# Designs tried in a protein design chat: VHH binders against q8ne09r852to980. Part 20

Target 1, 129 residues: q8ne09r852to980
Amino acid sequence: KFSDLLNNKLEFEHFRQFLETHSSSMDLMCWTDIEQFRRITYRDRNQRKAKSIYIKNKYLNKKYFFGPNSPASLYQQNQVMHLSGGWGKILHEQLDAPVLVEIQKHVQNRLENVWLPLFLASEQFAARQ
Short names: E, the ipSAE of ESMFold2; O, the ipSAE of OpenDDE; V2, 0.75 times the mean of E and O plus 0.25 times the DockQ between their complexes.

## First folded at step 15 (VHH; framework vhh_8k46_1)

Design k5 (at its last look DockQ between E and O 0.01; V2 from the best seeds 0.00; counts 0 for: pae O 10.8 > 2, placed apart)
Fold by ESMFold2, look of step 15:
Structure k5 (fold): chain B 129 residues (1-129), chain A 126 residues (1-126)
Amino acid sequence: as target 1 above (129 residues)
Amino acid sequence: AVQLQASGGGFVQPGGSLRLSCAASGFTFSNYAMGWFRQAPGKEREFVSAISTSGDYTYYADSVKGRFTISRDNSKNTVYLQMNSLRAEDTATYYCAAHEWFDEYTYLDSSDYDYWGQGTQVTVSS
């Protein structure tokens, strides 16, 4: 069903607003930024590298992905840390594209299994049906 | 200056094994994905294998999958290619290369690699 939401621009904006009012917009922001990274043509190496560094700096920190509000379990956080090459590489270097895709999977899982059900059960969504 | 020194090539019989090494200097090895390419006389250079900066993601050409294993040791600035069950069609000069950015779409294309080694000859013949 998350894929259905992506195809409906009006409902996608409603979902974004729902998350914002619940102080939970970071998941969708992270998912979207990684999706934008994946859509940068692979021949534009500098642009892909810059976007990877931006995503790393914004989301791969103790305030989000490696903190208590992470979409990933501690086990999954440790797996991502290992795949990234360790904290030193995360702090000062770019992330490989497969690592970003792995992070996006964890973020999407929380969007699909936590936030989307709450959105679909919301009064605002029900009023539009 | 950047240098990639490939070694470990030689003559082997079909079914034999070789281990190639590529020692890197002049750049921060752990920040680069590494690849192996090969070129037989009169043929185009072709992708063999690639490994991510941490070593946790590996890729292989279909022609070598299951027979070749890429690995790296970031403490020794070295990438390896273990070649088992060698065949006559594996005869080529093998080149190691370094790629500053690792992407599922760019590891196959030799034009996306930043630094290249001089190569090491592998000859598989009875």
Scores: ipSAE 0.039, ipTM 0.490, lowest interface PAE 7.5, mean pLDDT 86
Fold by OpenDDE, look of step 15:
Structure k5 (fold): chain B 129 residues (1-129), chain A 126 residues (1-126)
Amino acid sequence: as target 1 above (129 residues)
Amino acid sequence: AVQLQASGGGFVQPGGSLRLSCAASGFTFSNYAMGWFRQAPGKEREFVSAISTSGDYTYYADSVKGRFTISRDNSKNTVYLQMNSLRAEDTATYYCAAHEWFDEYTYLDSSDYDYWGQGTQVTVSS
């Protein structure tokens, strides 16, 4: 169902707006940014580095991924922390692709299992059907 | 046809206040983030403020933080810019613009804004 949204620009936008009204737009933003990262060819090292650092700064902090309203459980957060090499590495280096992919999995999980069902059950969605 | 109609500009003394309004038509207003830019004579157009579709996120240029407040009323298809404690350096033509999608790092880029209104002149002078 999430894939259906990705293929429907109009509904995707409605979903984005839905998330925003619930102060939960960060998940989709994070997912989208990591998706963009995944589309960068390995040959473009500079662009990959820049995008990785961008994602790290925006999402991999105590306000989002390591915060109290994280899309990941404490256990999963800890796994990502270890996978990334700890705070020291996170603060001073770019994130490796596997770390970003792991983050995206957790984010997508919350999008698909928490927010998407709520969106589909909303009166606004029903009104458009 | 898409239209962004700005109003509220004028002459004001330093320390004074103005409230700009931008009324939108011809597109789904609630689907777009809105922003304000300004351009002084001989200077480049610069970002002033932006607000997300629902208003949950607002952004300000450093030069206007604490003095300007952006807001919107989706039921009226209007975005506002409350400008307090105005300074001479705030003198410029102010432009309203619509952005289909921005985030914390993309709201600054004027080239990403899809629609633009006509300018409204703000002059701060003693």
Scores: ipSAE 0.007, ipTM 0.235, lowest interface PAE 10.8, mean pLDDT 90
ESMFold2 (binder alone), look of step 15: mean pLDDT 81; pTM 0.814

Design k6 (at its last look DockQ between E and O 0.79; V2 from the best seeds 0.00; counts 0 for: pae E 4.6 > 2)
Fold by OpenDDE, look of step 15:
Structure k6 (fold): chain B 129 residues (1-129), chain A 126 residues (1-126)
Amino acid sequence: as target 1 above (129 residues)
Amino acid sequence: AVQLQASGGGFVQPGGSLRLSCAASGFTFSNYAMGWFRQAPGKEREFVSAISTSGGYTYYADSVKGRFTISRDNSKNTVYLQMNSLRAEDTATYYCAAHEWFDEYEYLDSSDYDYWGQGTQVTVSS
């Protein structure tokens, strides 16, 4: 399970390396950054704002989340776009935290249902068991 | 100067409807979540409803769920509160407030809201 992987630093690193070798490290990066965002107390408004803007700029663009190799389907992308308030909002304004959490769900889905099974089926993983 | 101007309050019979409006100026409206609070005589101010900056997320107090609907028009810098099936216990002064929004943990606490408007009175009585 993905949760098990998160609780094992060593295997998590192996998973990260696995994704990197497959040119697919962005999912884990996005998930991790949003997770870090979620861990910032809401009282630290400035930190949350800065981290949110960082995440928005890095992942909510046509190169990743709204790109052809998105972890989300077109339908899901459109939903997120709507929830985000459109490109104008994404490009120039602050996003609401729930939007980032929703993005993380889509990213996590691909991590859990696509990449994790491949990782667990890999010879490298088997060799460590 | 920041301004939040609420309107739409008045007298209504139980079961009736009112629509509150709050017009904002003096700040970037689309960057703020908007909320409605109310305060009845002798009671503390309580949360009624909130809406995210883009309008994609709405929150309601349990006491008003299914009866009240919050919405916003960022092109008009206005937030609305449609109040249906009004009850006597809905009688209060209603306040519009603006919050630099981040997540669902903040919308309930009135102390976290940055700007407040003048109240508009809603009286539900036979």
Scores: ipSAE 0.646, ipTM 0.835, lowest interface PAE 0.9, mean pLDDT 94
Fold by ESMFold2, look of step 15:
Structure k6 (fold): chain B 129 residues (1-129), chain A 126 residues (1-126)
Amino acid sequence: as target 1 above (129 residues)
Amino acid sequence: AVQLQASGGGFVQPGGSLRLSCAASGFTFSNYAMGWFRQAPGKEREFVSAISTSGGYTYYADSVKGRFTISRDNSKNTVYLQMNSLRAEDTATYYCAAHEWFDEYEYLDSSDYDYWGQGTQVTVSS
């Protein structure tokens, strides 16, 4: 039901707060930043490029996407590394938009399969029903 | 000045193969996605294939999928189009083009490409 949260601003905010209380905000932050990138019109190329670089610097590092608590498996991390053109390109150049979309899919998978079930089973969610 | 120089065209029999090359200069090649377009006499220019800045993503028109392979060598500032199983309908002038940003939704539109080569003629004839 992650798509259901996207259509309900109140429950989306509750989910975000749930993730904060579980020290797990990075997944939703990453997903949201990439979604914002995707909503920038393609004709605003400078803005899209700047957002892409921002996302790369914030999330594509060993403290998140390429680290021990990544939403992606080691195999999936290696595939993203390959598609990006290697670590040197990630560090020093922008990434193509499809790479960001691929990363968003891994992040969304963890949001849907790990965090959303825990949120829906939480006492906080049950108390509001 | 930016230059895209396409080469490798020629005459070939149906079922044959050709490899097109496009050498680039005057810009940072690794920051550009590359595309191939073609235009037959009396027809509109049409998309053939595109490749992302690193080569991690490739795209093909349905009419060439499985027969053509795009690749790039960023150390040589060159993009390639390997054309196999050529048919008479592949006869056209083939143009390479460069697009500073690669978006999976924008590779088809020739108006999004910033630089264009002069083209190389491919003729498939018995």
Scores: ipSAE 0.186, ipTM 0.594, lowest interface PAE 4.6, mean pLDDT 87
ESMFold2 (binder alone), look of step 15: mean pLDDT 81; pTM 0.815

## First folded at step 16 (VHH; framework vhh_8k46_1)

Design m1 (at its last look DockQ between E and O 0.66; V2 from the best seeds 0.46)
Fold by ESMFold2, look of step 16:
Structure m1 (fold): chain B 129 residues (1-129), chain A 126 residues (1-126)
Amino acid sequence: as target 1 above (129 residues)
Amino acid sequence: AVQLQASGGGFVQPGGSLRLSCAASGFTFTNYAMGWFRQAPGKEREFVSAISTSGGYTYYADSVKGRFTISRDNSKNTVYLQMNSLRAEDTATYYCAAHEWFDEYTYLDSSDYDYWGQGTQVTVSS
């Protein structure tokens, strides 16, 4: 399970390297940046807001979340677009915090349902057991 | 100057409906989440409902879920509260409030809201 991998620092680094060799590092980077956002105490409003803007600018674009290699289906991308308030708000304004949790859900689904099974079935993983 | 003007209150019998409006000016409305709170005389303000900056997320106190609907029209700088199936315990002054940027952990706490309206009275009585 992905949460179990997070508790094993050595295997987590192996998973990260696996994703890199498959040109798929963006999923883990996005998941991790959103997890860091979620770990900021909500009383630090300015820090949470700044992190949310950073995540929006880095991942909510045509090169990743709204592009052909998105972890989300076109339907799911449309749902996120509506929750965000539209393309103009994504590009130029502040994004509501719970939109990031919705994005993380789609990213985590791909990590858990596509990348993690391939990693666990890899010969490199089996050799370490 | 920031202004939140609540209206639409009145007297209504139990089971009736009212629609509250809150017109905003003096700030960029689309950067703010909006909330409704209510206060009976001698009691603390309590959370009723909140809506995110985009309108994509809505939240309700348990006591009003299924009866009240919050909405916003960003072209009119206005937030609404549709109140159906009103009960005597809904009697209060209803206040709208604005919260810069929306975070799902802060919508319940009145101290996290930056601007407040003067309120509109809702009285539910036979």
Scores: ipSAE 0.455, ipTM 0.759, lowest interface PAE 2.0, mean pLDDT 90
Fold by OpenDDE, look of step 16:
Structure m1 (fold): chain B 129 residues (1-129), chain A 126 residues (1-126)
Amino acid sequence: as target 1 above (129 residues)
Amino acid sequence: AVQLQASGGGFVQPGGSLRLSCAASGFTFTNYAMGWFRQAPGKEREFVSAISTSGGYTYYADSVKGRFTISRDNSKNTVYLQMNSLRAEDTATYYCAAHEWFDEYTYLDSSDYDYWGQGTQVTVSS
């Protein structure tokens, strides 16, 4: 269903707006940014680095991914931290590309299992069907 | 100058073990994933194993999975390949290589590796 949403630009926008009304737009932003990162060819190293740094600074911090309202459980956060090489790596060094993909999985999980069902159950969604 | 110095190769009997080492210098080791490739006479160079910059992710060719273990010590700028249960078909020249920013889709392609070490010969024979 999430994949279906991704293939429908109009409905995707409605989902985005829905998340905004619930003050929960960060997950989709994070997912989208990482998706954009994934689409950068390996050959474009500078763009990949720039995008990864942007993602790291915006999402891989105690305000979001490692925060109390994280899309990931504490266990998952610790796993990601371990895979990342620790806070020293996150704060001061370039991350491994697979780490971002792993983060995206956790974010996607919350989008699919929490927000998407709420969206599909909304009156707004029903009105468009 | 960039250098990757491999060592640890040699002659072993089937079922034996070897541990390869590759010492890196001349570049920021912690910014590069490291990999091992091998090439047997008359065959193409093939991927063996790779490890991410922090060691959080490791990848193995199906032919070596469960037998080989890749690791790295960033404090020593060294990547290792522990090879257990060696087989005759593991006989090859082994090369270590450095790969900046690989992901699950790019670690297999030897052409994406930026730096290469000299080969170390591994011969498995009874």
Scores: ipSAE 0.327, ipTM 0.688, lowest interface PAE 1.8, mean pLDDT 93
ESMFold2 (binder alone), look of step 16: mean pLDDT 82; pTM 0.819

Design m2 (at its last look DockQ between E and O 0.70; V2 from the best seeds 0.00; counts 0 for: pae E 3.8 > 2)
Fold by ESMFold2, look of step 16:
Parts: C-alpha cells; sequence; structure tokens
Structure m2 (fold): chain B 129 residues (1-129), chain A 126 residues (1-126)
C-alpha cells in the first residue's frame, strides 16, 4: 500500500530513487509538494497561498499535468481545467485549495497503480527482502 | 470602497421561489470566494452556501441542500442564490460575504469573510 511506504522512510527513499531511474520523478514530487501544502495550517493564509501558486506554476502546465506526461486522462485534465477557472486564471492567479487535492488524487492513483507495483516487483526491492 | 449589494428578497408563500443577487465592487471579484449567511430574529447567523473563486466548488448547509443553488458570474461581478421550495424556517435576513482565496477549511466560519453586504429580507408565510 502507498500508505505503508510513507511510514517506512528507508523504503520511501528507495522508491524515490526507483522513480528517478525510470524518469518518473515528477509524480512523487507533485504528490509531496501538495502534501506539504496540506500540512501548512489554514490560519497561515499567506504561506498556503504562496505554496499553492508554486505548485500551480511547477505542475499545471503542458510539460506535466496538461501534457503527454500527465498522470490524468484528457477527461480528468479537462475537469481540473474547469475547476481551476481556465487557462487565464491558471496562468495569473492562485488556485482554490480543493483543486490541489483533486490533482493529488490523480497523481496518487498513478503512484499506487503503476509505479508502486513495478517498484515492489523490481530486482532492487527483492534483493533487500 | 468595497461594496456588496444584496437584493431580491421579499414575501413568498411556502413552496415558492426567490432569486437573490449580490453585486460586488471595489475589489477583484474573481479572486474571492462568495458566501451566503442568514440570521433570523433571536438566532445566531448561520451558514447557507458558498462558492469558490472559479465556481468549481459549491457548498450548502444540510438544511438547504437540494432546494438552494448558488452560482456566480465573474463577468458581472455578481453572486446569486436561487431558493426553491421555500419553507417558513427559511425566513431570515440573508447576507452575502466575500472571502479572499478559497480554502475548504474556512468557508463555514463567518469570521474568515473579509467583506459583508447589508442583507436582504426573505419572509416565507401563508
Amino acid sequence: as target 1 above (129 residues)
Amino acid sequence: AVQLQASGGGFVQPGGSLRLSCAASGFTFSNYAMGWFRQAPGKEREFVSAISTSSGYTYYADSVKGRFTISRDNSKNTVYLQMNSLRAEDTATYYCAAHEWFDEYTYLDSSDYDYWGQGTQVTVSS
């Protein structure tokens, strides 16, 4: 389970390294940045807003979430585009916080259903058992 | 100066409908989530509905779900509350409010809203 991996710091680092060797680091980076956002207390509006803008700029573009490397289907990308308020809003403003949670769900789904099974079946993982 | 002008209140019979409007000026409307609150005489102000900055997320108090619909038109700087199947217990002064940036943890708390309208009276009686 992805949740089990989160509780094992050594295996989490091995998973991160596995993703790097498979040119797939962006999924875990995005998931982690959004998780950090979620841990910023809601009373700290300015820090949460700044992190939201950082995440939007880094991940919500044609190089990742809205491109061929996306963890989301075209339908799911379109849903996120509408929830965000369109390209104009994405380019120039912050996202509503729930949009980031929706994005994280798509990223986590690919981590859990594609990358984690491949990691658990890898030679490197088997050698440590 | 910031201004929120609520309108559309009135007298209706039970089962009737009203549409409230709240016109905004003095701030960048598309950066603000909008909420509706209500207060009946002798009662505390209570949450009714909220809408995110982009209209992507809407929230309703349990007592109004399925009967009320919140919407917004950012090109007209206006938020709306369509109220259907009105009941006597919906009688209250309805207030619109604006909250900079939307976070799912803060839409219920009236103290987190930055700007408030004067309110419009809704009265539901036979």
Scores: ipSAE 0.228, ipTM 0.620, lowest interface PAE 3.8, mean pLDDT 88
Fold by OpenDDE, look of step 16:
Structure m2 (fold): chain B 129 residues (1-129), chain A 126 residues (1-126)
Amino acid sequence: as target 1 above (129 residues)
Amino acid sequence: AVQLQASGGGFVQPGGSLRLSCAASGFTFSNYAMGWFRQAPGKEREFVSAISTSSGYTYYADSVKGRFTISRDNSKNTVYLQMNSLRAEDTATYYCAAHEWFDEYTYLDSSDYDYWGQGTQVTVSS
């Protein structure tokens, strides 16, 4: 279902707007940024590193992923922390690429299981059907 | 100069164990994922195992899963390959390699690794 949304640009935009109205746009932003990261060829290491640093600074902090309103449970946050090599590593310029993918999974899970159902149940969505 | 010095190879009987070590120098070891490849005579080089920079992720070829364990010590700039329950088909020259910041899609291809060490021979025979 989420994949269907991704393949429909118009509905994806409506979903984005829906999230904004609920002050919950960060998940989609994070997911999208990591998706963009994943699409950078591994041969372009400089661009990947730059994007990784951007993602890390924006999302991998106590204001979002490691914050009280995290898309990940405390257990999952700790798992990611361990996989990342701890705060010391996170504070460095780059992280292992698989860590970002793991983070995206948690973010996607909240998008799919929390926000997408709400979106699909919304009057706005129904009106467009 | 970049160097990867592998050691620990040798002759063992089937069911035996070996522990390979690869000591790195000349680059920032902690910034690189490390991998092991092997090549048997007349065969192509194949992936054996890889480990991320922080040891958070490890990957194994299906043929070695449950038998081999990769680990690293960044304080010693060394990556290890513990090989248990060795089989005749594990006989090969084993190579240590470094790959900057791989992911689940890039660890398998030997051509993507930046640095390579000299091979260490592992022979499993009765």
Scores: ipSAE 0.223, ipTM 0.582, lowest interface PAE 2.5, mean pLDDT 92
ESMFold2 (binder alone), look of step 16: mean pLDDT 81; pTM 0.813

Design m3 (at its last look DockQ between E and O 0.01; V2 from the best seeds 0.00; counts 0 for: pae E 15.1 > 2, placed apart)
Fold by ESMFold2, look of step 16:
Structure m3 (fold): chain B 129 residues (1-129), chain A 126 residues (1-126)
Amino acid sequence: as target 1 above (129 residues)
Amino acid sequence: AVQLQASGGGFVQPGGSLRLSCAASGFTFSNYAMGWFRQAPGKEREFVSAISTSGGYTYYADSVKGRFTISRDNSKNTVYLQMNSLRAEDTATYYCAAHEWFDEYTYLDSSDFDYWGQGTQVTVSS
């Protein structure tokens, strides 16, 4: 499971490299950036706002979350758009923590259901066992 | 200081053409999506067209689709609006606007844009 991979720093780096060679690094990058946001303490308001805006600008666009390469279905994309307050808010404002957590859930589902099985079945992983 | 200087408006007969341009300064132009809006007398400002930061995506209001073409030249910090088959209903002041950070987007409201030009008048009349 993806959580098990997090406990092994060497295999996590191998997984990251696997994703990069398959032009699929965005899922892990997005998951990681949201996880870092979740670790920022509540009293660090400026850091939380800056990280939220960074995540929005990097991932909430037609090249990733709102495009054909999205980890989310069209229905799920529309739910995130509604929760965020619409396209205007996405362009101008940070995202609230609950919205970021919802995005992370969809990203994690694809990491666990698509990329992790492919990684575990890869020749590179099998050779190291 | 940020400046958006729209030009190219004028008087034109129905069915005619005009090309608007908007020269930008005071920000990194390639990081901004650009848009055109218009406001006729007694009406609210309305969306006309927008173009992504790289120019890879373009968007048009239904009323102008097929007649207007937006383009940009990031080396000249300029966005253009080619207006063909003009109608009396296109008479308005046309404003260019800039929005930071989004490489692609769908139709946006005027409140979504950070910087605005002073506008250029387009008048379509016999």
Scores: ipSAE 0.000, ipTM 0.107, lowest interface PAE 15.1, mean pLDDT 80
Fold by OpenDDE, look of step 16:
Structure m3 (fold): chain B 129 residues (1-129), chain A 126 residues (1-126)
Amino acid sequence: as target 1 above (129 residues)
Amino acid sequence: AVQLQASGGGFVQPGGSLRLSCAASGFTFSNYAMGWFRQAPGKEREFVSAISTSGGYTYYADSVKGRFTISRDNSKNTVYLQMNSLRAEDTATYYCAAHEWFDEYTYLDSSDFDYWGQGTQVTVSS
């Protein structure tokens, strides 16, 4: 269903607005930023590094991914931390691609399983059907 | 093995009430948010309600707000759905689902919960 939403620009915009209304835009922003990272060719090392640092600073902190309203469970957060090599490593400038991809999975999971169902269950969505 | 056993479905007249139960086993129940979904014939499965790990947060589809109440008893590994003021459009197979999430930060619904139970039929008809 999330993939269907991605392929429908108009409905995707409604979903984005829905998230904004619920003060929950960070998941989609994080997902999108990581998706953009994934689209950077491996040979563009500087661009990948810059994007990785940007993503880390914006999302991999106690205000979002490691915060109380995280898209990941504590167990999943710990898994990501271990995957990144621990707190000492995650504080480094650049995150490895596998770490970002893993984060994206958790973010996508909440988008698909929490927000999307709410969106589809909304009166606004029903009114458009 | 993970099991979610739903019960409490049946036939009821419009305006009537039913209480669904879902007994869980095979996983740490208190670590999972629980939810209810439903699917009517020819329609897609839709979110009905969800409850956080400790029960501190609940969420409902707009169509059931004010009529349905989700609750849980972690000591019994069971989640409940009290359905009041039932309508014909509530007729569906209801499914219990589990998803690992934070209690205080658990947001509502997922059609892709980690674990799913067998459905229980609810039929609202005069």
Scores: ipSAE 0.006, ipTM 0.211, lowest interface PAE 11.4, mean pLDDT 87
ESMFold2 (binder alone), look of step 16: mean pLDDT 79; pTM 0.795

## First folded at step 17 (VHH; framework vhh_8k46_1)

Design n1 (at its last read DockQ between E and O 0.95; V2 from the best seeds 0.00; counts 0 for: pae E 3.0 > 2)
Fold by ESMFold2, look of step 17:
Structure n1 (fold): chain B 129 residues (1-129), chain A 126 residues (1-126)
Amino acid sequence: as target 1 above (129 residues)
Amino acid sequence: AVQLQASGGGFVQPGGSLRLSCAASGFTFTQYAMAWFRQAPGKEREFVSAISTSGGYTYYADSVKGRFTISRDNSKNTVYLQMNSLRAEDTATYYCAAHEWFDEYTYLDSSDYDYWGQGTQVTVSS
């Protein structure tokens, strides 16, 4: 169903607002930022690199991906840490593009299996049907 | 000055093994993806294998998958290619190359690589 939501601009905005109301907007923000990265043409190497750095700085930290609010299990967090090259590399160097795809998979999984069902079952959604 | 020094080539019988190495200097090795390309006489250069900046992702041409293994040692600024089960078709000059940032869409295209080594010859023949 997440793909169906993406095709409905009005319901996508309602989903975003639902997440904000529940102090849970970080997952959608992260998913969206990575999706924007994926849509930058590979010929725009500097733009893709800059967006990748922005995403790692915003999300690959203890306040989100490596903390209690993570969409990923500790095992999955450790896998991403390894693929990224460790804290030193995350903090001071560029992040390889495939790491973003791995992160997006975990974020999308929580959006689809936790937040979307709650949204579809919400009184707000039911009232608009 | 940037230098990529490839070595380890030679003559080998079909079914044999070789290990290539490529020592890098003049740039921050941990910020570069590394790759091997090869070129046989009369043929165009072709992709063999690539490894991401951290070593967390590796990629192989279909023709070498399962037989070749790429690795890197970031403490020695060196990338390796272990070549097993060699065939006559593997005969070529092997070049190492460096790509400043790793993107899974650009590792196949030789035009996306910033630095190149001089190559090492691998000859597989009876």
Scores: ipSAE 0.461, ipTM 0.763, lowest interface PAE 2.1, mean pLDDT 90
Fold by OpenDDE, fold request of step 22:
Structure n1 (fold): chain B 129 residues (1-129), chain A 126 residues (1-126)
Amino acid sequence: as target 1 above (129 residues)
Amino acid sequence: AVQLQASGGGFVQPGGSLRLSCAASGFTFTQYAMAWFRQAPGKEREFVSAISTSGGYTYYADSVKGRFTISRDNSKNTVYLQMNSLRAEDTATYYCAAHEWFDEYTYLDSSDYDYWGQGTQVTVSS
C-alpha cells in the first residue's frame, strides 16, 4: 500500500497533508530526504556527503529519531546508535552512508503500520473514493 | 605524512592462518573506511575486504567469505585481516587502503581509495 502511495503523486500529497494536520510530518520528511539521498549517484560524493550531513543533523537527534516519540523502538534506536558509532560520531563526524538506510527502514515501518492505516481509514480518504 | 604500515604476512601451509595488521597515521582514522586488496603475480589487483568507519559494516569478496574476517581498533588506528583456512590461491601481496567516508557503492573500486600502504606478502604453499 505504501508503494502504491509512492506511485500516485496526488494521493501522496494527500497523505502528506494528512500527516501535517496531525503534526506528524517528520516521518515522511525523513523518509523522503533519505530516499533523495539514495537517489544521488555514488559518483557525486560531495552531494551525497552534503545530503547525509543534512539528514544527520535534522533527524538524528533527541528531538526526533532518538527522542521519546521516535519511529524506532528503544532497541532499534540503540542499534542505530551503535551503527553510528555513538553520539560523538553523530555530533562531530560524518556517518557511514548505510546508517541512513537503516533509519529509513524504521521510519517506513511507522509510516506503513501506523499512519497509512489511519490515513486510509480517514473520512477524507473515503470522500475521494 | 600519511602512512599505512601493513604487517603480518608470511609463509603458511594450506589450511593455515595469518593475521594481517595495518597501522595508520597522518590522518583521522575514524573518518576513513579501511580495506584490504591483494595482487597475485600476473593478475590484477582485487578487492578482499572492507570495513566501515565505525566498524558496523563489513564486506568480503566471495572468494574469502567465511574464511577471512576484517576488524578495526580505532583506539589503535589499526585495521586487521584475520585469514583462516588459507588456500594456495590466496597467495598474493596484500595491500591496506583507506577511503574517506564509507559509502556502500564505492568500497569495491580501488580507484576511490585515498591512501595505500606498502604490500605485505602472503604465500600459501605446501
Scores: ipSAE 0.789, ipTM 0.886, lowest interface PAE 0.6, mean pLDDT 95
ESMFold2 (binder alone), look of step 17: mean pLDDT 81; pTM 0.812
OpenDDE, look of step 17: ipSAE 0.563; ipTM 0.793
ESMFold2, fold request of step 22: ipSAE 0.293, 0.335, 0.278; ipTM 0.683, 0.706, 0.669
ESMFold2 (binder alone), fold request of step 22: mean pLDDT 81, 81, 81; pTM 0.819, 0.818, 0.820
OpenDDE, fold request of step 22: ipSAE 0.781, 0.785; ipTM 0.882, 0.884
ESMFold2, last read: ipSAE 0.307, 0.283, 0.303; ipTM 0.683, 0.670, 0.686
ESMFold2 (binder alone), last read: mean pLDDT 81, 81, 81; pTM 0.815, 0.818, 0.814
OpenDDE, last read: ipSAE 0.779, 0.774, 0.777; ipTM 0.882, 0.880, 0.881

